# VHH binders against Aminopyrimidine aminohydrolase (tenA): the designs that were tried, part 13

Target 1, 224 residues: Aminopyrimidine aminohydrolase (tenA), of Halalkalibacterium halodurans (q9k9g8)
Amino acid sequence: MSFAASLYEKAQPIWEAGYNHPFVQGIGDGSLEKSKFQFFMKQDYLYLIDYARLFALGTLKGNDLQTMSTFSKLLHATLNVEMDLHRAYAKRLGISAEELEAIEPAATTLAYTSYMLNVAQRGSLLDLIAAVLPCTWSYYEIGVKLKGIPGASDHPFYGEWIKLYASDEFKELADWLIQMLDEEAKGLSSKEKAKLETIFLTTSRLENEFWDMAYNERMWNYNG
Below, E stands for the ipSAE of ESMFold2; O stands for the ipSAE of OpenDDE; V2 stands for 0.75 times the mean of E and O plus 0.25 times the DockQ between their complexes.

## First folded at step 5 (VHH)

Design z72 (from z38 with S107D T109G; framework vhh_7z1x_3; at its last look DockQ between E and O 0.06; V2 from the best seeds 0.00; counts 0 for: pae E 13.8 > 2, placed apart)
Fold by OpenDDE, look of step 5:
Structure z72 (fold): chain B 224 residues (1-224), chain A 124 residues (1-124)
Amino acid sequence: as target 1 above (224 residues)
Amino acid sequence: QVQLVETGGGLVQPGGSLRLSCTASGFTFSSYSMNWVRQAPGKGLEWLSGISSSGSTISYADSVKGRFTISRDNAKNTLYLQMNSLQPDDTAVYFCARDFGYRGWYDEGYFDYWGQGTQVTVSS
């Protein structure tokens, strides 16, 4: 069993809970309230900004030119293509560009992205990969599963989201990260692997918190 | 180690056909979109065609559309390019290139690994 496979197995209870979350299920059956999805899209915009920063760190942490170049390409694609697509999608949902630029991060968003940036900055390339992989990997699986639901991918608001995450292109990203993890994890000590596992499971849990945040449209639990 | 090896190039007369193959190793071939690109003498790289990991999405450059056909056999870790109605301006070194895409930037032509290339010469 590969290292990534072992992490996948350990994360299944978390990922299953995520898939079964009312937010995700609501996307699948079309019952999700539009306002909740709008909340998600707004916070996801902030998420993507820090996500791009992680790719920049990937370039920095890369130990060969090819790895560095790949992360550089991902960084460029995220900033110059993905963000535009997100803004366009948001606009179709009634969220203006001005609104996106004025968005404040929810507590969960802040915790999630700050955690990833922290472990990536303090740690190795593998730490970074372990942190980002749950999002990419689990979203693809969710996309594929939801796409299998009749009519789900044709939904006027949610269909595009499902198609994007179920796409071959998104699968390729997940697979590349998995491969990188498996290749670089060869020869690691048990202690080092345990650290990566902790990171992987932590971001898996944070992903579920993100779903719950969106479903409840929760900025902060306490306003002070 | 990722490796891509192109074969099938050669000398052909105008109007002739060639079939190029690209054998992949060192990675999960079925997980990646693949592309054909070429470089003519004194010219830059030109993207010709791309195919998604599953083969469900195929694209062609206008310069080869209707003449070239891209395909893949994931069980054999092989990418193919059937080239028909070849012309002298098709003379170039042909490369297979692995594509790493994220949503819409697949079409932007971001490749991370290349083969050594195979020479195709079209001449009377």
Scores: ipSAE 0.017, ipTM 0.318, lowest interface PAE 6.6, mean pLDDT 91
Fold by ESMFold2, look of step 5:
Structure z72 (fold): chain B 224 residues (1-224), chain A 124 residues (1-124)
Amino acid sequence: as target 1 above (224 residues)
Amino acid sequence: QVQLVETGGGLVQPGGSLRLSCTASGFTFSSYSMNWVRQAPGKGLEWLSGISSSGSTISYADSVKGRFTISRDNAKNTLYLQMNSLQPDDTAVYFCARDFGYRGWYDEGYFDYWGQGTQVTVSS
């Protein structure tokens, strides 16, 4: 069993809890209140900015020109394509460009992005991959599962989200990260692999916190 | 909002030429591959030509190869189609279309935004 497959197996209780979260189920059956999805889209905008920074760090930390080039293309695509699409989608949901530029991170968003950036900045390319892989991989799995629900992909607001994450393009990104993880993990000690596992499981848990944050429209738990 | 606006269509005699323009706004034009597609009366959509974001890779359908030339000016956010040696069966509505890309990857050949189209009529 590959290292990525072992991480996948260990993460399953966490990822299944995420799939079963009322936010995710509400996207699938169309019952999610629009305001909760709007809250999610606002926080995801901030997430995408720092997600782009992870690809900048991947470019810097790449082990060869091809890897550096791939991360550079991902950085460029995130800043200049994905964010355009996100703004257009947000506009359809009633979120203006002015609102997107004024958003402050919720506590959960701050924790999630700060954790990933800290791990990536202080660590290796492989630490970066372990941090980012759960959101990419689990989103693909969620997208595919929700796409299987009759009518879900045709929902006027949530259908685009489902189709995006069930796409072959998103699968290809996840597959590339998995291959990099498995290749770079060859020869690592049990201690080094345990560190990567901790990172992988931590961002998996932060993803579930992100669902819960969005469902409760929570900036801060206490006095927030 | 993403906008693609085609201009330059019209009536032309067989053997004539037209130059179509597609002006883009609401997105970073230089980051996207762009395409021309047409729909002849009573027919389905026909892909004609595509050009990569940098302009370094260009493709043509066999039906227009050697007669049509695609180009782009990223500084002006404009896509062009020079059409020469036009014949009656080139009569169609011509559309500018953007390749789809999302969350760090692209699938060249899937189009997410289209212009309204410009009519080209080749008749003597």
Scores: ipSAE 0.000, ipTM 0.188, lowest interface PAE 13.8, mean pLDDT 87
ESMFold2 (binder alone), look of step 5: mean pLDDT 84; pTM 0.859

## First folded at step 7 (VHH; framework vhh_7z1x_3)

Design z73 (from z70 with G50Y Y106S; at its last look DockQ between E and O 0.52; V2 from the best seeds 0.00; counts 0 for: pae E 6.5 > 2)
Fold by ESMFold2, look of step 7:
Structure z73 (fold): chain B 224 residues (1-224), chain A 124 residues (1-124)
Amino acid sequence: as target 1 above (224 residues)
Amino acid sequence: QVQLVETGGGLVQPGGSLRLSCTASGFKFSSYSMNWVRQAPGKGLEWLSYISSSGSKISYADSVKGRFTISRDNAKNTLYLQMNSLQPDDTAVYFCARDFGYRGWSSETYFDYWGQGTQVTVSS
């Protein structure tokens, strides 16, 4: 069993809970309230900015020119393609570009992005990959599962989201990260693998917290 | 260890058809998008077509649209180019090329591995 396959197996209870979360199910059956998706889109905008920073760190930490080049391409695509798509979605939902640039991170968003950035900055390339892989991989799996729901891909707002994450292009990104994780994990000790597993499972749980944050439109529980 | 081997080139008459194959080894073929490019005598490289890793997304250069068909068989690790209505200016060396094909996230492609090419000559 490859290392990535072992992480996948251990994460399955967490990822299945994410798939079954009311937010995700509501995307699939079209019942999700617009305000919850708007909240998600605002917080995801902040997430994407720090996601791009992870690809910048991947460029810095890459051990060969091909890996550095690929992370550089991912950084460019995130900043100059994905964020344009995100702004177009936001506009259709009545969120202005000025609103997006001024949004405050929710507690969950801050915890998630700060955790990933801290792990990536302090750790190795592998720590970075372990941190980012669950959101990439699980979004692909969610996209594929939701695409299988009759009518889901035709929804005027949620259908495009589903098709994006079920796309070959997104699968290719997930597969590349998986391949790099398995290659770079060759020869790691059990202790080193356990650290990467903790990171992988932690961001998997934070993804579920992100669904829950968006569903409840939660900024801060006790401080407003 | 990555290998891309083109076959199926040769001589054809104008208006004829030809099918190129590209056999891949040394990597997980089903995880990558693939391209066909060509180089005519004394000219630069010309991109011809793209196919995503599952084959669900395909695009063509205007110069070959409607005449050429790209396809792939992931079980056989093989990329194909069916070329119909060939004309003398289609004479070129044809290459298959691997890229990291997240075109839905980027308008750019990177060809990190190339085949050695196969000669196609269209002459009467």
Scores: ipSAE 0.081, ipTM 0.576, lowest interface PAE 6.5, mean pLDDT 89
Fold by OpenDDE, look of step 7:
Structure z73 (fold): chain B 224 residues (1-224), chain A 124 residues (1-124)
Amino acid sequence: as target 1 above (224 residues)
Amino acid sequence: QVQLVETGGGLVQPGGSLRLSCTASGFKFSSYSMNWVRQAPGKGLEWLSYISSSGSKISYADSVKGRFTISRDNAKNTLYLQMNSLQPDDTAVYFCARDFGYRGWSSETYFDYWGQGTQVTVSS
């Protein structure tokens, strides 16, 4: 069993809980309130900004030119293409560009992205990969599963989201990260692998927190 | 070692057809999106077509839309480009290029591996 496969198995209880979350299920059956999805899109905008920063760190920490170049491409694509697509999607949902730029991070968003940036900056390339892989990998699986629900991908609000994450291109990114993880994890000590596992499971849990944040439209628990 | 080998080029008359092939080796072909690009004499590189890893997503440049058809056979590690209604301005060296996608294909695509190319000449 590959290292990534072992992490996948250990994360299944978390990922299953995420898939079964009413936010995700609501996307699948179309019952999700639009305001909740709008909340998600706003916070995801902030998430993507820091996500781009992680790719920059990937370039910095790459051990060869090809790895560095790939992360550079991802960085460029995120900043110059993905963000525009996100803005366009948000606009169709009634969220203006100005509104997106004015969004403040919720506690969960801040915790999630700060954690990833922290472990990436302090750690190795593998730490970075372990941190970002759950988002890419689990979202693809969610997308594919939801796409299998009749009519789900045709939903006027949520259909595009489902198609995006179920896409071959998204799968290719997940596969690349998995390959990188498996290849670079060869020869690591048990202690090092345990660290990566912790990171992987932590960001997996944070994904669930992100679903719950969106579903509850929760900025902060305390607004004193 | 990653290798891409283009074949099928040649000389054709205007209105004619060609079918290009690109044979991939040294990597898991079915895991990568692929592109066709071309370079005419004295001109820059022009993107022509994109096909996702499974073939479920396909795109074309406006210059070849309706005339060219991209396809792939993952079992044979081969990419294809059917070119119909060829015109003199289609004269170029044609390359297959491996691509790594993110959330979908865009006009700003990056390629990491290329073949040697195959010459296509359209002339009466």
Scores: ipSAE 0.130, ipTM 0.582, lowest interface PAE 2.5, mean pLDDT 92
ESMFold2 (binder alone), look of step 7: mean pLDDT 82; pTM 0.822

Design z74 (at its last look DockQ between E and O 0.70; V2 from the best seeds 0.00; counts 0 for: pae E 5.6 > 2, grease 25.9 > 24.2)
Fold by OpenDDE, look of step 7:
Structure z74 (fold): chain B 224 residues (1-224), chain A 123 residues (1-123)
Amino acid sequence: as target 1 above (224 residues)
Amino acid sequence: QVQLVETGGGLVQPGGSLRLSCTASGFKFSSYSMNWVRQAPGKGLEWLSGISSSGSKISYADSVKGRFTISRDNAKNTLYLQMNSLQPDDTAVYFCARDFGYRGWYSEYFDYWGQGTQVTVSS
């Protein structure tokens, strides 16, 4: 069993809970309230900004030109393509570009992205990969599963989202990250692997928190 | 070591057909989108077609749309380009190039290229 496969197995209870979350299920059956999805899209915009920064760190942490170049491509794609697509999608949902730029991060968004940036900056390339892999990998699986639901991908609001994450592009990214993880993990100690596992499971849990944040449209638990 | 090897090029008359192949090795072929690019004498690189890792997504440049068909066999680690109705302007070196997919299907940044195969269309 590969290292990534072992992490996958350990994360299954978390990922299953995420898939079964009312937010995700609501996307699949079309029952999700539009306002909740709008909340998600706004916070996800902030998430993507920091996600781009992680790709920049990937270039920095890369151990060879090929790896560095790949992360550079991802960085470029995120900043110059992904953001525009996100804005366009948001606009169709009634969220203006100005509104997106004015959005403040919710507690969960801040916690999630700060954690990833922290472990990536302080750690190795594999720490970064371990941190980002759950969102890429789990979202692809969610997308594929939801796409299998009759009519789900044709939903006027949520269909595009489902198609996006079920796409070959997302699969390719996940596969690349998995390959990188498995290849480099062959030389790691048990202690190092344990650290990566912790990171992987932590961001997996944070994904669930992100679903719950969106479903509850929760900025902060307390505002003084 | 990543390798891409193009084959199938040659000399054909206008209106003729060729089928190019690109054999991949040294990486998981089924995990990558693949592209065909060509370079004519004295001209820059021209992207022709791309195909996603599973083959479910395909794109063509306007210059070859309706005449060229891209396909792949992941079990054989091979990319194909069926070229029909060839014209003199199609004379070029044809390359297969690996790409890494991420939202936004086509990127001008390819990480690996083959050595190319010469296609000459002349009467």
Scores: ipSAE 0.021, ipTM 0.420, lowest interface PAE 5.2, mean pLDDT 91
Fold by ESMFold2, look of step 7:
Structure z74 (fold): chain B 224 residues (1-224), chain A 123 residues (1-123)
Amino acid sequence: as target 1 above (224 residues)
Amino acid sequence: QVQLVETGGGLVQPGGSLRLSCTASGFKFSSYSMNWVRQAPGKGLEWLSGISSSGSKISYADSVKGRFTISRDNAKNTLYLQMNSLQPDDTAVYFCARDFGYRGWYSEYFDYWGQGTQVTVSS
């Protein structure tokens, strides 16, 4: 069993809970209230900005020119392709570009993005990969599972989301990160692998908190 | 080591057909988008066609649309280019190229190339 496959198995209870979360199920069956998806799209916009910063850090921390080049391409694609698609999609949902630029992070969004940036800045390239891989990999799994639901890919609002994350492009990203993790983890001690596992499971749990935040449209628990 | 090897080139009469193959090794072929690119004598590189990792997305340059068909067999680690209605202007070295990428839809940079196979169209 590869190291990535080990992490995958350990994360399964967490990822299954995410797949079964009412937010995710509502995307699949079309029942999700539009306001909850709009809330998600606003917070996801902020997430994508910091996600791009992770790829900038990956470029800086890359172990060879090819790895640096790949992270640089991912940074470019996030800033100039995915964010354009996100803005277009948000517009069809009634969210203006001006609204997207003015949004404030919810507590969960702030915790998630700050955690990932902190581990990536302080740690190795491998810490960065462990932090970002769960959202990439689990989104692909969710996209594929939801695509299997009859009619889900044809939904006028949620079908585009499903097709994006079930796409070959997203699979290629997930596979590349998995391959990097497995190659770079060769020769690591059990202690070093345990650290990566903690990071991987933590961002997996933060992903579920993100679904729950969006479902409840929660900025802050006490003063939101 | 990553290796891409093109075969199937040769001399063909105008109007003829050829099928190029590109056999991949040293990486997980099914995890990458693949492309065909050609270089005519004294000219720059011309992108011809691309195919996503599962084959679900395919694109063609206008110059070859309708005449060339890209396909892949992930079980055999092989990329194909079926070229029909070949004309003298199709004379070139044909390369397969691996797309190193993310998301795939604005990928313009290829990290590994084959050695190329010569296609010559003349009578």
Scores: ipSAE 0.126, ipTM 0.600, lowest interface PAE 5.6, mean pLDDT 90
ESMFold2 (binder alone), look of step 7: mean pLDDT 86; pTM 0.879

Design z75 (from z70 with S30D; at its last look DockQ between E and O 0.02; V2 from the best seeds 0.00; counts 0 for: pae E 12.6 > 2, placed apart)
Fold by OpenDDE, look of step 7:
Structure z75 (fold): chain B 224 residues (1-224), chain A 124 residues (1-124)
Amino acid sequence: as target 1 above (224 residues)
Amino acid sequence: QVQLVETGGGLVQPGGSLRLSCTASGFKFDSYSMNWVRQAPGKGLEWLSGISSSGSKISYADSVKGRFTISRDNAKNTLYLQMNSLQPDDTAVYFCARDFGYRGWYSETYFDYWGQGTQVTVSS
């Protein structure tokens, strides 16, 4: 069993809980309130900004020119293409560009992205990969599963979201990260692998927190 | 080691057809989008066509749309380019190039690995 496969197995209880979350299920059956999805899109905008920063760190920490170049491409694509697509999607949902730029991070968003940036900056390239892989991998699986629900991908609000994450391009990114993880993990000690596992499971849990944040439209528990 | 090997090039008359093949090795072929590009004498690289990892998404440059068809066989780790109605302006070295996407299909892609290319010459 590959290292990534072992992490996948260990994360299944977390990922299953995420898939079964009413936010995700609401996207699938179309019952999710629009305001909750709008909340998600706003916070996801902030998430993507820090996600781009992680790709920049990937370039910095790459061990060869090809790896560095790949992360650079991802960085460029995120900043110059993905962000525009997100803004366009948000606009169709009634969220203006100005509103997106004015969004403040919720506690969960801040915790999630700060954690990833922290472990990436302090750690190795594999730490970074371990941190970002749950998002890419689990979202693809969710997308594919939801796409299999009749009518789900045709939903006027949520259909595009489902198609996006179920796309071949998203799968390719996940597979690339998995391959990198598996190849580089071959020479790691048990202690190092344990650290990567911790990171992988932590961000997996944070994904669930992100779903719950959106479903409850929760900025902060205390607004004093 | 990643390797891409193009075959199928040759000399054809205007209006003729060729089928190029690209055999991939050293990586998980079915996890990557693949592309065909060409370089004519004295010109820069020109992107021609791309196909996603599963083959579900396909794109063509306007210069070859309607004449060229991209396909792949993941079981054989092979990329194909069927070229019909070839013209002298199609004379070039043809390369297969690997890429992978992040989100969505982009008209402008980045390529990380290339083959040595196969020469296609269209002349009467």
Scores: ipSAE 0.017, ipTM 0.327, lowest interface PAE 6.8, mean pLDDT 91
Fold by ESMFold2, look of step 7:
Structure z75 (fold): chain B 224 residues (1-224), chain A 124 residues (1-124)
Amino acid sequence: as target 1 above (224 residues)
Amino acid sequence: QVQLVETGGGLVQPGGSLRLSCTASGFKFDSYSMNWVRQAPGKGLEWLSGISSSGSKISYADSVKGRFTISRDNAKNTLYLQMNSLQPDDTAVYFCARDFGYRGWYSETYFDYWGQGTQVTVSS
């Protein structure tokens, strides 16, 4: 069994809980209130900014020119293509460019992005990959599962989200990260692999916290 | 069934004004950005203006900036275009168009639903 496959297997209870979360199910059956999706899109904008920083760190930490080149392309695509598409999608949802510039992070958003950046900055390329892979991989898994729900891909707002994350482009990103994780994990001790597992499971749990934050439109649990 | 119906077109003299309306039905209007597009005789489609679902973001093509004003009334499911200082080259069929959601890589001018249009003729 490959290392990535073992992580996938261990994460299944967490990812199944995420798939079954009311936010995700509501995207699939079309019942999710628009305001909850708007909240999600605003927080996801902040996520994309830090996601770009992770690819910059991947470029810096890459172990050969091919790896550096791939992360550089992902950095460029995130900053100059994906964020333009996100802004266009936000416009369709009634979120102005001014609103996007004014967004403050919710507690969960801050925890999630800060954890990933801290792991990536202090750790190895592998630590970075372990941190980012669950959100990439689980989004693809969710996209594919929701696409299988009758009528889901045709929803005027949520269908676009489903098609994006079920896309060939997103699958290719997840597959590339999986292959890199497996190659770089060869020769690691069981202790080193356990550390990567902890990172992988932690960001998997943070993904579920992100769904719950969006569903409840929660900035802060205690102080609002 | 998604439906967009334009009204308010007609014949005006140069320098005149018209106000176009687009009444929407069959979808949640306040969930979509809306646009005006025109097609002059023998020409292609020209995007004129767009407005976000809340109305907080508005864009204009250079050809109409300062003369045309887009607005929306979400309580009435209606999009408007106030057209001032009309000239003969503004003669066209004017269409209301709904922004299509993301379906992979697409241009900003692609729209999934269109009205049948209303004729505006500027002539003396």
Scores: ipSAE 0.000, ipTM 0.108, lowest interface PAE 12.6, mean pLDDT 87
ESMFold2 (binder alone), look of step 7: mean pLDDT 85; pTM 0.860

Design z76 (from z70 with K57R; at its last look DockQ between E and O 0.20; V2 from the best seeds 0.00; counts 0 for: pae O 6.0 > 2, grease 24.6 > 24.2, placed apart)
Fold by OpenDDE, look of step 7:
Structure z76 (fold): chain B 224 residues (1-224), chain A 124 residues (1-124)
Amino acid sequence: as target 1 above (224 residues)
Amino acid sequence: QVQLVETGGGLVQPGGSLRLSCTASGFKFSSYSMNWVRQAPGKGLEWLSGISSSGSRISYADSVKGRFTISRDNAKNTLYLQMNSLQPDDTAVYFCARDFGYRGWYSETYFDYWGQGTQVTVSS
């Protein structure tokens, strides 16, 4: 069993809980309130900004030119393509570009992106990969599963979201990260692998927190 | 080695039609969004159309919308561009370009591989 496969197995209880979350299920059956999805889109905008920063760190920490170049491409694509797609999608949902730029991070968003940036900056390339892989990998699986629900991908609000994450392009990114993880993890000690596992499971849990944040439209628990 | 080879270009009269083909090799064609772009003499690159890996998403530039049709055959590793109602302003070198996909493509996507192009000339 590959290292990534072992992480996948250990994360299944977390990922299953995420898939079964009413936010995700609401996207699938179309019952999710629009305001909750709008909340998600706003916070996801902030998430993507820091996600781009992670790809920049990937370029910095790459051990060869090909790895560096790939992360550079991801960085460029995120900043110059993905962000535009997000803005366009948000606009269709009634969220203006100005509104997106004015969004403040919720506690969960801040915790999630700060954690990833922290472990990436302090750690190795593999730490970075372990941190970002749950988002890419689990979202693809969610997308594919939801796409399998009759009519789900045709939903006027949520269909585009499902199609994007279920895309082969998104799968290829996940596969690339998995391959990198598996190849580089071959020479790691048990202690090092344990660290990566912790990171992988932590960001997996944070994904669930992100779903719950959106479903409850929760900025902060305390507004004193 | 990634290769993209465009064919189908030529000389046509205004109002005529051409069908361009792009044959891909050296990578899993069905996993990548593909695009058509063109470059007219003395002008910059212009994005024309894009199609997702599965063909489920298609987009066109306003300049070619209603006249050009993008399609693909993943079993043949081939991208197509049907061009109708061609005008002199469509004279250019046409390129197929592979998209470095993430969650999708946009009109201003980053392309990592290009063909050598095929010349299209529209003249009376």
Scores: ipSAE 0.020, ipTM 0.338, lowest interface PAE 6.0, mean pLDDT 90
Fold by ESMFold2, look of step 7:
Structure z76 (fold): chain B 224 residues (1-224), chain A 124 residues (1-124)
Amino acid sequence: as target 1 above (224 residues)
Amino acid sequence: QVQLVETGGGLVQPGGSLRLSCTASGFKFSSYSMNWVRQAPGKGLEWLSGISSSGSRISYADSVKGRFTISRDNAKNTLYLQMNSLQPDDTAVYFCARDFGYRGWYSETYFDYWGQGTQVTVSS
């Protein structure tokens, strides 16, 4: 069993809980209230900005020119292609460009993105990959599962989200990160692997917190 | 060792057809987008067609659209190009190339590995 496959298996209780979360199920069956998806889209905009920063750090931390070049390409694509697509989708949802630029992070968004950036800045390339892989890999898994629900990918509102994350392009990104993880994990000590596992499981749990944040439209648990 | 080996080239009359194959080894073929590129004598490289890792998204250059069909068989690690209605200006060395493009072909993808090429000659 590869190291990535072992992480995948250990994460399954967490990822299954995410798939079964009312937010995710509501995307699949069309029952999710539009306001909850709008909240998600706003917070996801902020997430994508920091996601791009992770690829900038990957460029810096890459171990050879090919890896650096690939991360640089991913940084460019995130900032210039994915962000444009996100803005276009948000506009269809009734979210103006001005609203997107004015968004404040919810507590969960801040925790998630700050954790990933801290791990990536302080750690190795592998720490960065372990941090980002669960959101990439689990979104692909969710996209594929939801696409299998009759009518889901044709939903006038949520179908585009499902098709995006079930796409070959997203699969190719996940597969590349998996292959990098497995290749670079050869020869790591049990302590080093345990650190990567903790990171992988932590961002998996933060993804579930992100679903829950969006479903409850929660900025902060307390606001005096 | 990533390896891409093109076969199926040769001499053909104008209006004829050829089917090119590209056999891949040394990597997980089903995880990558694949492309066909050609180079005519004394000319630069011309991208012809690309196909995503599952085959669900396919694109063609205008110069070959309607005449060429790209396909892949992930079980056999093989990429194909069916070329119909060949004309003398299709004479070139044809290469298969591996791609990794986050948003696929629409974001100026980078081809990191190339085959050695196979010669296609269209003449009377």
Scores: ipSAE 0.178, ipTM 0.629, lowest interface PAE 5.2, mean pLDDT 90
ESMFold2 (binder alone), look of step 7: mean pLDDT 85; pTM 0.858

